# VH-VL binders against Cytosine-containing mismatch-binding protein 1 (cmb1), part 3

Target 1, 199 residues: Cytosine-containing mismatch-binding protein 1 (cmb1), of Schizosaccharomyces pombe (q10241)
Amino acid sequence: MVFAIRIRQFHTTLVSAEKNGLQKLIPPRLKTIWNQMLVETKGAGNGPERFEMIRQKYKALTADEIQKYKNKLQEQFDAEKKRFMETLRSFTPTEIDSENRRRSKEAHSTGSRYYRLRHPDVPKKPSSAFILFYKELRNNPKLRQELGIPEAISTLVEETQNASKAWKELAEDKKKPFIDKSKALKEQYDKFMKEAGFR

## First folded at step 1 (VH-VL)

Design f4 (framework fv_fezakinumab)
Fold by ESMFold2-Fast, scan of step 1:
Order: C-alpha cells, then sequence, then structure tokens
Structure f4 (fold): chain C 199 residues (1-199), chain A 119 residues (1-119), chain B 111 residues (1-111)
C-alpha cells in the first residue's frame, strides 16, 4: 500500500509532505502523455479497460493535438521546476549542505546513489584538480593513450581506478594546469560566497 | 504481510483442463487486481490476463482468449485461472501477481504452480 | 520470442557495475509506456525490483537503478554481489498487442 501511494503521488505530481522540507525533496520529472492520461482517467474503468481507453485516445490524437499536449506537459514541468527551485531558495546553503551530507552517508551505507541538492543562487563548488583531470580523460583520447588508459570506458570502477593511478604517477608539471585551474575556480567561488553573504 | 499462496503442481493430458488457485492474505482482496503470468521451463515470462476481484471483470491476452477463464471467490480471498484444451506447449509455471488500481507494476507474486501437460 | 529485447547474459566481478538493456519499439517503450524490472533468483518467483522506469520498492537496495530514453530502458547494478546472480526481466505495455510484454530475460553471472 505504501508502494501504491508513492506511485500515485508520482503520477498525480503530488509532492511528499515532510516534517523537514528537505529530507525527501527531489527534482520534478517531465511527464509523458501516457502518464498524464493515467492521471486524467483515475477512477474510470478497470485497469486494462482504462489502459485500452488511453490507447484509443492516444491513437485518435492528431499530430497537432499531440504537440499541444506535449507543450502543456512542458509548461507544467517548468512550473514544477520553478517551485522546486523556490523551495531550495527558501533554505540556506548550509542547510542544503547538511541534507546533502545526510544523503551521502545514507547512500554510502547502502552502496547506492542519491540526488544532490543545489541552492539555485550558489555556483557549483569548484572541482578538485583530480576531478578536472578525470573529466579531461573522458574527452581526450590522446591523453588516455599517452597514459596507457583504454580508449573505451568499460566500467565506472575501472575508469576511476585507472584515473587515480595515472594521477598519482603523473609528473608535477603535467598536474600543474589542473592544480592551477582548481585554485582559480576555488578563489572565484570563495569571492562569490563572501560577496553574496553565504559565508 | 502480503501473501499469495498457490495450489500444488498438476499433471494433465493434452486436451484436458487445469484450474490453478491463488489465495490472498494480508491485504483487502477486492482492492487490487490479480494477474496471471506463465513461464515455460527455461523460458521467459508471458502475461496471460487479469481479474478485478471486486467486480469479477476480466481481460485476457489475445493468445489465450477462448481457452482461459479467470474467476474469484471473495468469501475465501481466492482467484482462479482455468486453462482448457491443453497442449504440450502449455507446460509452464503459472504465477499469480497483484497490481494496484490502474494496472501498475506487479508488486507481489505467488510462488508459482507447475502445470505439466504430457501424454 | 520476446517483444522487448534484452541480452541473454551479462557478467561482472564483485564490486563492479553492470547494465542490462531493454530495447522496445514505437508501440511500447517508444509510445511512452513505463518500464518495470523484475529479479528472479534461481528456483524462485520474480520479485519487483524497479517500477515506473526508475523507482525502487521498499527493501530493494539503491545499488539497483533504472532509466529510460526513447525506445529503450536500462537497469544498472553497482557494487555487484554474489547474491545478485539471477535472471532479470524488463516489462512494459504494448498498444499494438493490447497487453503486457516482457523482455526475454538476462542471466547475470557474478564471476
Amino acid sequence: as target 1 above (199 residues)
Amino acid sequence: QVQLVQSGAEVKKPGASVKVSCKASGYTFTSYYMHWVRQAPGQGLEWVGWINPNSGGTFYAQKFRGRVTMTRDTSISTAYMELSRLRSDDTAVYYCARSDYGDYEFDYWGRGTLVTVSS
Amino acid sequence: QAVLTQPPSVSGAPGQRVTISCTGSSSNIGAGYDVHWYQQLPGTAPKLLIYDNSNRPSGVPDRFSGSKSGTSASLAITGLQAEDEADYYCQSYDSSLSGWVFGGGTQLTVL
């Protein structure tokens, strides 16, 4: 039953109410025409009869009607996204960071991923030199070849291990551009945070 | 806790009929649809149809129409699937599975009933 | 034959990430119908693993995740464990058949 309630909330675009507004806050999803027709036909007929009703309605739609429907769903998504951003803006960056730390710890304990919240008015935290190097490897086949890393990425674990090993073995003069870029990004971030009153 | 308990294995001759049961407990039987799915040995899953236990309304996959009948007995929270004119290729494990209103995902499954059709 | 196409087998070592694809057509996944995933351990009934493309039921570890794009869906399993060795099935609805359809199943071997 709890499972069914969660599905209904997703299809009806209802938000979960929480005693802590941040605890289960996730970004909205763009609905398909099928998802919306499920919402509109809630309470009409039995399941497969309802699905056949939706199928027939969808098949009867003209190209213009389909585009109009998609435009309305996009408009709805944009409104939900705006509300999501306004909700985030109602919290301090420190509160959002605390929630992200909670999510990260929970995810690490379960071996999974989590959605990281970001304050709309705060620039992304600057990437470390290693992360900048890691990103460069993804888009630089020549660099991968020079460091003995396979061109194709087979797994995330293998890619991270290869990048970590390569970074540790990389000469300091080759690391310097990434270190310098990371330092510059951090200085820009710190200046913004101070001027915006977030620190 | 939600449980779907199915009847025991059946051995039938070609041309016979088989009736499999699925007894529900741990929830309101009439508030969820009951689906039937089969799986031939070493093969994949194949949807057969569903019944609305509240109304008795049914819907069957085209392949099984005319051979399958789904019923229920609300007094004992049990759903039934009867398959007639059995062929050897009807040999399979038959599962019952529950879905919420609107035929969402199949969230709870019975353990399956092996039906063997042999001469 | 199955209506949705899955690789018959995939393998990975403990701790690694694997992905299982589910390829449909314009009458099912491409028509916008949601994709659900089921795990079937040897000798057991299927168990719901992912529903509505990317959601997990209570009790399913979050190392399992789903995604959907265009006519295809994917199941990702991170931090592979021996107990993940099972058959995995995708499921959707097909408008041309007016019924539920399953993928052919993928046998995951943990090396």
Scores: ipSAE 0.000, ipTM 0.413, lowest interface PAE 23.1, mean pLDDT 80

Design m1 (framework fv_mosunetuzumab)
Fold by ESMFold2-Fast, scan of step 1:
Structure m1 (fold): chain C 199 residues (1-199), chain A 122 residues (1-122), chain B 112 residues (1-112)
Amino acid sequence: as target 1 above (199 residues)
Amino acid sequence: EVQLVQSGAEVKKPGASVKVSCKASGYTFTSYYIHWVRQAPGQGLEWIGWINPNSGGTKYNEKFKGRATLTADTSTSTAYLELSSLRSEDTAVYYCARDYEDSSGYYLFDYWGQGTLVTVSS
Amino acid sequence: DIVMTQSPDSLAVSLGERATINCKSSQSVLYSSNNKNYLAWYQQKPGQPPKLLIYWASTRESGVPDRFSGSGSGTDFTLTISSLQAEDVAVYYCQQYYSYPTFGQGTKVEIK
């Protein structure tokens, strides 16, 4: 089965070549002035000497110089982010999902973690009605007051318990907007996934 | 992108008050809690409190209750920490920090200001 | 308050070697209902604010190199830096967020 073997290997080679750029792709991070000074002073003395040099350089900066430095770093980050987004858009959602699965398997096998990539045009997984309610409750003081829930956040554990209890006790007509929105988000997600070849 | 910029260093005498600012940019200011954390020289980090810029609601660590006041001005996207009745042991770098992106009230800090050194001496 | 204790206070590790930092909480930070540990790790370089590295004990924050890993559950946690690099010289702090937040005293990592 030379024919079948050659077609499979050719396909595998093309897929692997196409994924080479994707395999090393990680999201850019906005650098602080300190991060940039670390890059600029690489090889200048040992750790303590280098850190003292950076501390002295930072202390010497005026407020205006700090702002100009930050503006330069922001411009560099914006350019890197634009390139990152353009690179992601050059791949299909299916290719990005396959790469995420590869990264997940590798991370699981090695006990490490990975950077999950997201296609800029792919919607987030649909939130449940409860999660939509929970998010609204956290950021809406009037909703908390209407439901008799204290404004102050205790601990994450207590906040989640309060939200869960409130949701269970909430009248069905008050739940309906969150249920309807969750269903709408799921329909949008399902439609996109089908059109993108994700069934 | 997300940035928190704090006011400059302060030198105060015991018994005075200090007010530190934290200007936010690159995100919706009212959507995230702002926390304040301090670090005394050579010491660890100590949480002071949070403010919800959307409501003006606050929560304080009991150790600072009655001396710390947290406020926010939504028109300038600026949070403030005022600490009164200053003592020498209040000498520290004071940080503002944003609560984690997808989880307001987690008490987990994804973005920090650069810090403000407050020195309290006679 | 939940007290966080780190060990060692400082360690010197050769470039390319593994660094291991321990963190103990005075009570469990594992939430039984979701089986998650409310434990984070931060890196702080001189003159800088802390930077979030790890949350949920083992989830790496985006943009953090894969040489950083977190492990542990309940009251005992570990931050591991495989193959230490020069830029990893810093003080590392653990933080619990199961209750109102408290931090460890810090572990200083330096090159041997």
Scores: ipSAE 0.006, ipTM 0.480, lowest interface PAE 10.9, mean pLDDT 82

Design m3 (framework fv_mosunetuzumab)
Fold by ESMFold2-Fast, scan of step 1:
Structure m3 (fold): chain C 199 residues (1-199), chain A 119 residues (1-119), chain B 112 residues (1-112)
Amino acid sequence: as target 1 above (199 residues)
Amino acid sequence: EVQLVQSGAEVKKPGASVKVSCKASGYTFTSYDIHWVRQAPGQGLEWIGWMNPNSGNTKYNEKFKGRATLTADTSTSTAYLELSSLRSEDTAVYYCARSLEYGDYFDYWGQGTLVTVSS
Amino acid sequence: DIVMTQSPDSLAVSLGERATINCKSSQSVLYSSNNKNYLAWYQQKPGQPPKLLIYWASTRESGVPDRFSGSGSGTDFTLTISSLQAEDVAVYYCQQYYSYPTFGQGTKVEIK
């Protein structure tokens, strides 16, 4: 039956996506020198002794060795990221959405976290007014000075707290450009998604 | 291997300025940040400020803002703390300390520089 | 500023016995995004600079004896010396690096 064939095709698509490596696919992480030493010493020692050996090795590195290590790790990350993006492009947006639904349900039932995949060719949802303000604040020393925020970039925790406080206290006329830009970006996004057939 | 070596003890009069140095060795100077912390005799530790030697960025404890200046000379791998308008309350041992970035712990410390402010 | 308060101000412990030092922060130093506590412990002996013992609340620095351990999360932290040795006589400081660095007032550990 047509109805049975359609249900079977949908089920087959989900199974096919899993077989094609979409299940368990997560973005690569740029490794620190410490993280790489953990990988390189896998199986060499056990427990706390291994961490102690790695700490001693890390502290013994020369300036040139640190830079060489960082360059190698960056190159590895760039290659892994390219592979990750190409893998995502091999699936349809619908297949990725189906995998995200599976991950969401699994995370809910197990209490774990999950990474939500995005198709590279589908644009990101537009930034909120606050996020646009936050980005401007990071790149605009004059704006930071006007709002009493130090020009020096601090920890992410402090940057987020400073931006949140500043936004909350910011006059409505100063918020308006960010609000208007956010609205315009959302309208552009909605038009693109509709015309491209992604919704 | 890693060492932070500070300049010698200073005796200053009230109203003067002092400049303490911290010479780094055994690592890439520009890859780690430098903090300054002081300790009055018999008292606890007090953070003064932070500097990134690579970017020149600084962040100060509000208590020292306008009086403390943090600088670095990358050609000599040396960090500096200059404290102006000295008062008797500024009598303390001043330490430089290293961190990987601003929001991190201090893994290596200098030996300390005693600054005495008296008439 | 985040205020760090230690207790007790001083304690005397017999050789081989357990020493426990507490540290409280006026606000949480746990960063939810990475699940790390931005808390360190330092040991300072007379005439010497502070020496890092513990970072990220519970990670022991290289070369620090295993009798030293850190525990706790959020606002309440503990440094434990499981079997006090003569060389452990010192002042111990907790420090947060979640925001502008601040230190506890210190806890002096002495032998009974």
Scores: ipSAE 0.000, ipTM 0.421, lowest interface PAE 20.6, mean pLDDT 82

Design m4 (framework fv_mosunetuzumab)
Fold by ESMFold2-Fast, scan of step 1:
Structure m4 (fold): chain C 199 residues (1-199), chain A 121 residues (1-121), chain B 112 residues (1-112)
Amino acid sequence: as target 1 above (199 residues)
Amino acid sequence: EVQLVQSGAEVKKPGASVKVSCKASGYTFTSYAIHWVRQAPGQGLEWIGWINAGTGNTKYNEKFKGRATLTADTSTSTAYLELSSLRSEDTAVYYCARDEGWLQDYAFDIWGQGTLVTVSS
Amino acid sequence: DIVMTQSPDSLAVSLGERATINCKSSQSVLYSSNNKNYLAWYQQKPGQPPKLLIYWASTRESGVPDRFSGSGSGTDFTLTISSLQAEDVAVYYCQQYYSFPTFGQGTKVEIK
């Protein structure tokens, strides 16, 4: 057995049928050296032996070799992401919404998860007042201190609980800036969607 | 145009109280905090406290607790600093300054022109 | 509270020369979540309120000449005036806003 750093060519699977192309379209994932070595060692011994071989080979790599391998995988990922975005742009926002509805229904019926597609040129829906408050709370140590919340960022669950409690206890006049901003962002979004012909 | 305009100079005797006003214009008064900072002659800047103009909630520098009272009148967009039990060392120029407050926290971008308070017997 | 210390207390610089003012905080004013330094610089001329020059340690306030620049992170900060002009004669203050505001003692800049 000969082990070497082997970089696979970047390859995006093309689906010729328009509807079928959307149905199977998922975002690319950045490959790790471990993941690549798993592919390269397919059929090289049983599972435990193969994993030990990969561990030994990875440990034998110099820091420079690891960095070069990572750089090559990053280049491949960037190219695949570009093609993914270009593919999304070839469909209308309406077509993408229809596919997302199909995926949601399928996921519900099978009990599985799905990836929700987004058209690259459609802006994200405006955040609610609470979400704007949540984001501000994460980025404002003084606000956290004022509300009795520890400065250090905690787990997502604890941050959400802290923000929810603080929002409920917050006086209406302190909520007003977030409510006003949310309303303004929604008006801007609605205007953009109408002018761009996205609805 | 965003601006803060303060009341005129005051001369007080030791033991008296003084009330300085700061009238805001050109922005939504209740969405920002107003800070009070003083500067004794030839000295540096000393933070007194802040008030959330919308809620009336205040925070004070420990040195001024019990003597300083910060209030805000939303109907006139005016913030007030009242300092009691005045001593000669309270002689200073008193400034109000805007901090964007709870939506965005940053440095003091707008300042009042200052109010000279002189305490002498 | 966070204590701010400036150096030097006074500085005499010739017109067109570089002026450098240092500011140290007793604890870090870098917030790890947003990677921002909660540090500002003010200019104060006699009889006037302080004027904001720099915020977030290095962001120049609108209308401030590009000869003014801020640098540093964590506890050590510097304000640089690359080519001192006559109108730059003033006292300069650093200020943290990571917690409730505290100011340095000031640095007086004069023409030599």
Scores: ipSAE 0.005, ipTM 0.483, lowest interface PAE 11.1, mean pLDDT 83

Design m5 (framework fv_mosunetuzumab)
Fold by ESMFold2-Fast, scan of step 1:
Structure m5 (fold): chain C 199 residues (1-199), chain A 123 residues (1-123), chain B 112 residues (1-112)
Amino acid sequence: as target 1 above (199 residues)
Amino acid sequence: EVQLVQSGAEVKKPGASVKVSCKASGYTFTEYYIHWVRQAPGQGLEWIGWINPSGGDTKYNEKFKGRATLTADTSTSTAYLELSSLRSEDTAVYYCARELDYYGSGDYYFDYWGQGTLVTVSS
Amino acid sequence: DIVMTQSPDSLAVSLGERATINCKSSQSVLYSSNNKNYLAWYQQKPGQPPKLLIYWASTRESGVPDRFSGSGSGTDFTLTISSLQAEDVAVYYCQQYYTTPTFGQGTKVEIK
């Protein structure tokens, strides 16, 4: 009885400490067969020898074996992703936002990169007026013609630059429909966040 | 209910000008572009241009540039087409029509039309 | 300008029978970025303005009977009246709005 209570208290303390591991949490990634073979051959020779071992092992695999390997890696990834999402759900959206802010500040000060976290139950933020205009521009050849933008899109970068310039030069009365729609979407988002207890 | 009500028939001499009106009701006048389309007797439909009542912006079919003038009066919810230097081939029924969507969509198909105004140009 | 050509110029169809009107554009009115066809169909009865039937090639306007349907893509479009009624006697026009709007010459539908 007393021993069971002590085990539960110790377990509760460990669970609380694990929940505080938000600082080190990173998204899982789907491994390739090469990545997995690197893991499996860890400590088996130097770099050149290890890479040759992997090449030989990969070359010996049949098409069926390759597919089974890929299926197993997908299964492993799905399990890791599920655990990652469950861990995120143990934190509030506010705690995740605070961690993202910390990561952003650290990345800025050290010049390093960071992984941004997202609460699984929080929907994506609504599109800005510019993004709504950008989407409309991509879907409206007459609007493109009116603004002097070519129908043919050579690169996504050029398309974004053309849209940005057009938006900045667009008259306020012509921006208003996009601004109004963005505002309405934001009101719907804010209502959802409040009703779900996230704000 | 959305309605576009046009002015009555006109008879003009070659070289004169005509001004046709189109009074809108049942919706916010400044939220939709007004287009003008004509139809000569026994002929097809021909697009003349559009006006944005909110800003006064206009666009014209090149065939009518320099002869057609589109204006709008927001205080009376009325759009106007003025066509100058009239020729016999300008004899037609002139329609105003509402673009289904506002400026951002650019979809020039028309959900509501005026009843039409017959303009006859003869000596 | 995009030239719109309808066929036939006129057709006579018995009540309850299928009427088919074709419309060809001189260049594609399919926009690859959104996969939409910038094409509309109108009905015009004598002494009346045109009435919108179909837009985006196949979307029926509110209040238009389900016997009217639009089909096609790119340069070749069809308006079908599955079972002609007496009130369907009219001239039908296709219109592109991919560029500055242009209309077909019209197809007159009459009862045989």
Scores: ipSAE 0.000, ipTM 0.429, lowest interface PAE 19.3, mean pLDDT 81

Design m6 (framework fv_mosunetuzumab)
Fold by ESMFold2-Fast, scan of step 1:
Structure m6 (fold): chain C 199 residues (1-199), chain A 122 residues (1-122), chain B 112 residues (1-112)
Amino acid sequence: as target 1 above (199 residues)
Amino acid sequence: EVQLVQSGAEVKKPGASVKVSCKASGYTFTSYGIHWVRQAPGQGLEWIGWISAYSGDTKYNEKFKGRATLTADTSTSTAYLELSSLRSEDTAVYYCARDLWFGEDSYGMDVWGQGTLVTVSS
Amino acid sequence: DIVMTQSPDSLAVSLGERATINCKSSQSVLYSSDNKNYLAWYQQKPGQPPKLLIYWASTRESGVPDRFSGSGSGTDFTLTISSLQAEDVAVYYCQQYYSYPTFGQGTKVEIK
């Protein structure tokens, strides 16, 4: 093999130190070797020539070279993720929500994809009673059998339809544990948000 | 020689469906995605969608969701566009074009088919 | 949709003269992770499919004459033909591929 393996250094997720840094912030992604080779070879010929070049480079890699490449990409991803998290912590949850609304509106008007940001110290909003029931149903074959739902997990659409119908028809005393759990999780979430000063 | 060869011209009535083929040769079919783009007479270019010949994953222009279906047959190195519920406004030359790369890294188009004229008339 | 707007709609240029076509995107097509502009230029002659001229805003496709050049970044891009030849009479389109592909309306280049 005469081709050197080139692993690009990850840059900070912020493009500049300017006031609009939040608007340019995107989550880091763990790159595959193929993705990295695409980045490194942009502008090195037309599409067919470039792809063949990448294919030949990839084909020539030994198992040891592949593992070392993967390890270095993982280390770079871990470092960039840490910087991304630290950058997010420098903004308030309200600022991040405002940016997400801007991105959503922009995506709606332009058809572009966007990355939703989340403050690392804000927990996910708790699941509803139905979602808790849905998760239990997926992991409980006996419950599925009692409700006339096939043991085998089918398509997402069919699972959602089956769970929705079962939930609607479920006796109130059997719903209560899921309703109570959902309420408790919501109270815990609200208490955390208030104590942390996020609301 | 990298080449995309499309099926011949079609004449359809309103409400019918049309299926256009795009046969690839001269490269590894599964290594590149295929775009579909149309051009009404005297008008500009309009993107319909993209399919990965590798994974079969598709991306569609919102305008064509529910009417356009993109498929690919790896055994024959052929991509297909099926457009249903045809209207007179669908009269256009339909092109297939090879992506610069596969996946969602890039949606540029380097090699184009010769085009297929689809005429929708009563 | 990222809206691509070209100017002018048509351009008449004498043989050997410079032709300049502008393309503006409704939002930036510069991707911060790879520092590339996801912008291409195509040439289309009557009865033919479009032909890729330039990708990544300024990279000339193999086999394309060096009189064609692309420049610009972010939202403002330019295609320049330094010395127009007879075979350059065509419609030129810019295209973004930062999101779902969208094309400019086209610029028709004719000989004076």
Scores: ipSAE 0.000, ipTM 0.427, lowest interface PAE 19.2, mean pLDDT 80

Design m8 (framework fv_mosunetuzumab)
Fold by ESMFold2-Fast, scan of step 1:
Structure m8 (fold): chain C 199 residues (1-199), chain A 122 residues (1-122), chain B 112 residues (1-112)
Amino acid sequence: as target 1 above (199 residues)
Amino acid sequence: EVQLVQSGAEVKKPGASVKVSCKASGYTFTNYWIHWVRQAPGQGLEWIGWINPYSGDTKYNEKFKGRATLTADTSTSTAYLELSSLRSEDTAVYYCAKDTYYDILTGEFDYWGQGTLVTVSS
Amino acid sequence: DIVMTQSPDSLAVSLGERATINCKSSQSVLYSSNNKNYLAWYQQKPGQPPKLLIYWASTRESGVPDRFSGSGSGTDFTLTISSLQAEDVAVYYCQQYYSSPTFGQGTKVEIK
């Protein structure tokens, strides 16, 4: 990915919505046809009436019309995502971190979920030693076999359980390469964050 | 130690193509962008483009778009610049150069190859 | 494209004296999100590739002597060699990396 290039090439600071502060900003979601029809039928009747309206509208669509509808929703999503990213760039990483802390505290006290915001120009944090090991297992059938893990990739739950157990049982000298790599990645990340002014 | 070792000098006729190699060692080849920069005799430096060796993604200076092709071979840790439809104005030393940060594209270059002189002459 | 212009084109300085090279960009290379200038300085000796001296306008590359310093912000930048040594005879280039990289035309530093 070349998303890091966006730091230099797309340095927009425009806030796209007058009444939206950082506190109300959430990432856009790609809408389904059903979700869009729910929006379009709001206020057109009670629950059963709206369900029947949507059912009739959907039933009337051909396969080609369904694809055109999906394409239009994708275009709308792409435009909304662009505006969302532009809005995030108008705030500093420190302001976004402060908002994330507020959201975390609110979610904990109210039992609600929250959306963690990320500044577009701040790179992703490096992988831990365990995550590097996990990634190696996915790409190395021979290593999986040596550790008693099925060669075929299973469900996410089974993969994480198998990887976690294997990691805990792995000899320290076998863990060392992953630990060393993780440490080196973290040092490079910290160097960039400090030198490039994101910390 | 980090090293970028380039192929030897080339002499080409106008209209020909040239392919310059840049072999990387001493670091993880796929974790740093590779840039290409040229320098005409007695002149300044001109950026040609970059390649991400991990993804194969490329970006070109508009001046070279359609004539320059950047590729990378991860099995040999080697980056390539191919320049087609050569003109006398393409006579220059061509450098490969490594971007500075691990997995992050910035655009300043901490290590350079020794350079490859390409002469375009009839 | 961002155009980089250096001054002077050539500079003769006595050993031990201060050398000052200026670099101007046609537009600001200061990025508001991180408050950093996307500007680098290189040294090139005859027959050699350029060597990175300074990045982020003022951060010195590891192994580069303390006599080299970078300053400035936005569109106006300076490379200073506080006490010129014989080994510093070279051509110096500024480079922006705010957008697709562009270089200044170079400043040749010679001993008087």
Scores: ipSAE 0.258, ipTM 0.722, lowest interface PAE 4.4, mean pLDDT 87

Design r2 (framework fv_relatlimab)
Fold by ESMFold2-Fast, scan of step 1:
Structure r2 (fold): chain C 199 residues (1-199), chain A 122 residues (1-122), chain B 107 residues (1-107)
Amino acid sequence: as target 1 above (199 residues)
Amino acid sequence: QVQLQQWGAGLLKPSETLSLTCAVYGGSFSDYYWNWIRQPPGKGLEWIGEINHEGSTNSNPSLKSRVTLSLDTSKNQFSLKLRSVTAADTAVYYCARGEDFWSGYYDAFDIWGQGTLVTVSS
Amino acid sequence: EIVLTQSPATLSLSPGERATLSCRASQSVSSYLAWYQQKPGQAPRLLIYDASNRATGIPARFSGSGSGTDFTLTISSLEPEDFAVYYCQQYSNWPLTFGQGTNLEIK
């Protein structure tokens, strides 16, 4: 009978993974002692009674017992995180991107938040020419002076507006270094993606 | 996962130069500002400065004359030097990652080093 | 520099209660404000950025609100591990500055 239960649970997991793909995969969350005590006391009285029960349980714990509890929860979280990463690696970056688009659309229609998934082995996409320019402006007083932008940054909103305007009006020869650097970074990224089999 | 590990001399005499290094493991060095923050015993947090992978720096005006930030891109390390230390520089020093441009131009610190206690005493 | 003032300096509450922590800026920081939790002997941990966005792995009981000069961190139902020092930080203007902290202690 225990063997039948194990087969059913395993089969259910496989069927769920095949049928739903990535639809229900969410990052694991580190449980607090309170969260765990809530699970352990499920059905034990009403809300105020349950809270009092948990409060008394917590007050009864020694510092050593609290640390052991936290260590056990951390160990469980680390194991769940490892399985989560292994599950992500079993899918292609394209499949993960497709699922993220579905989640985004669903979240927008329902007003709910969603968890964006990232393939663990895919590097971050290189910065655009504008973003490279924006980064340069932040710490280049000479460039700011050349473009008539105040040396001191008054607000991030104003900084973004100033950078956007300056970029739009910037002469092509001044844009070229950022455009060239962005292209080079993009070529390196594309080469990596092809060689790693991600495209 | 990205981790920051820091090291450096923890015991200094007044007038000496504090030198701390922070190493970045498991992630990109090039798209973030890397920061130093300190906390004197029993007090709040004070931002020291930032550096990006191209060597561009900003520092707190209150410390600017004494602060030098540097990096070693071949090792994914960045370093703090604070010269002419006094007892007022006794603090736990942290390195931290600032937000990147892909996440919206924010300077909130999502990853921190373990901290290094620096004691300045005669 | 922008000065951030946190209140109260110390807040004594019991698990299960709602905690409300305030941070006020000497001038507008728009929404460029973060909240951190720090436990003794540990580095600060990012909780909230851009005034209201939860950082990765932060429980839903933590929420941030506000804009301009008045900001609030709310913990909807305190857990024992939430008793710590909380700091706000602005990144609207350089130099970056932190509040003086609120010590949330178990009653």
Scores: ipSAE 0.000, ipTM 0.422, lowest interface PAE 14.8, mean pLDDT 78

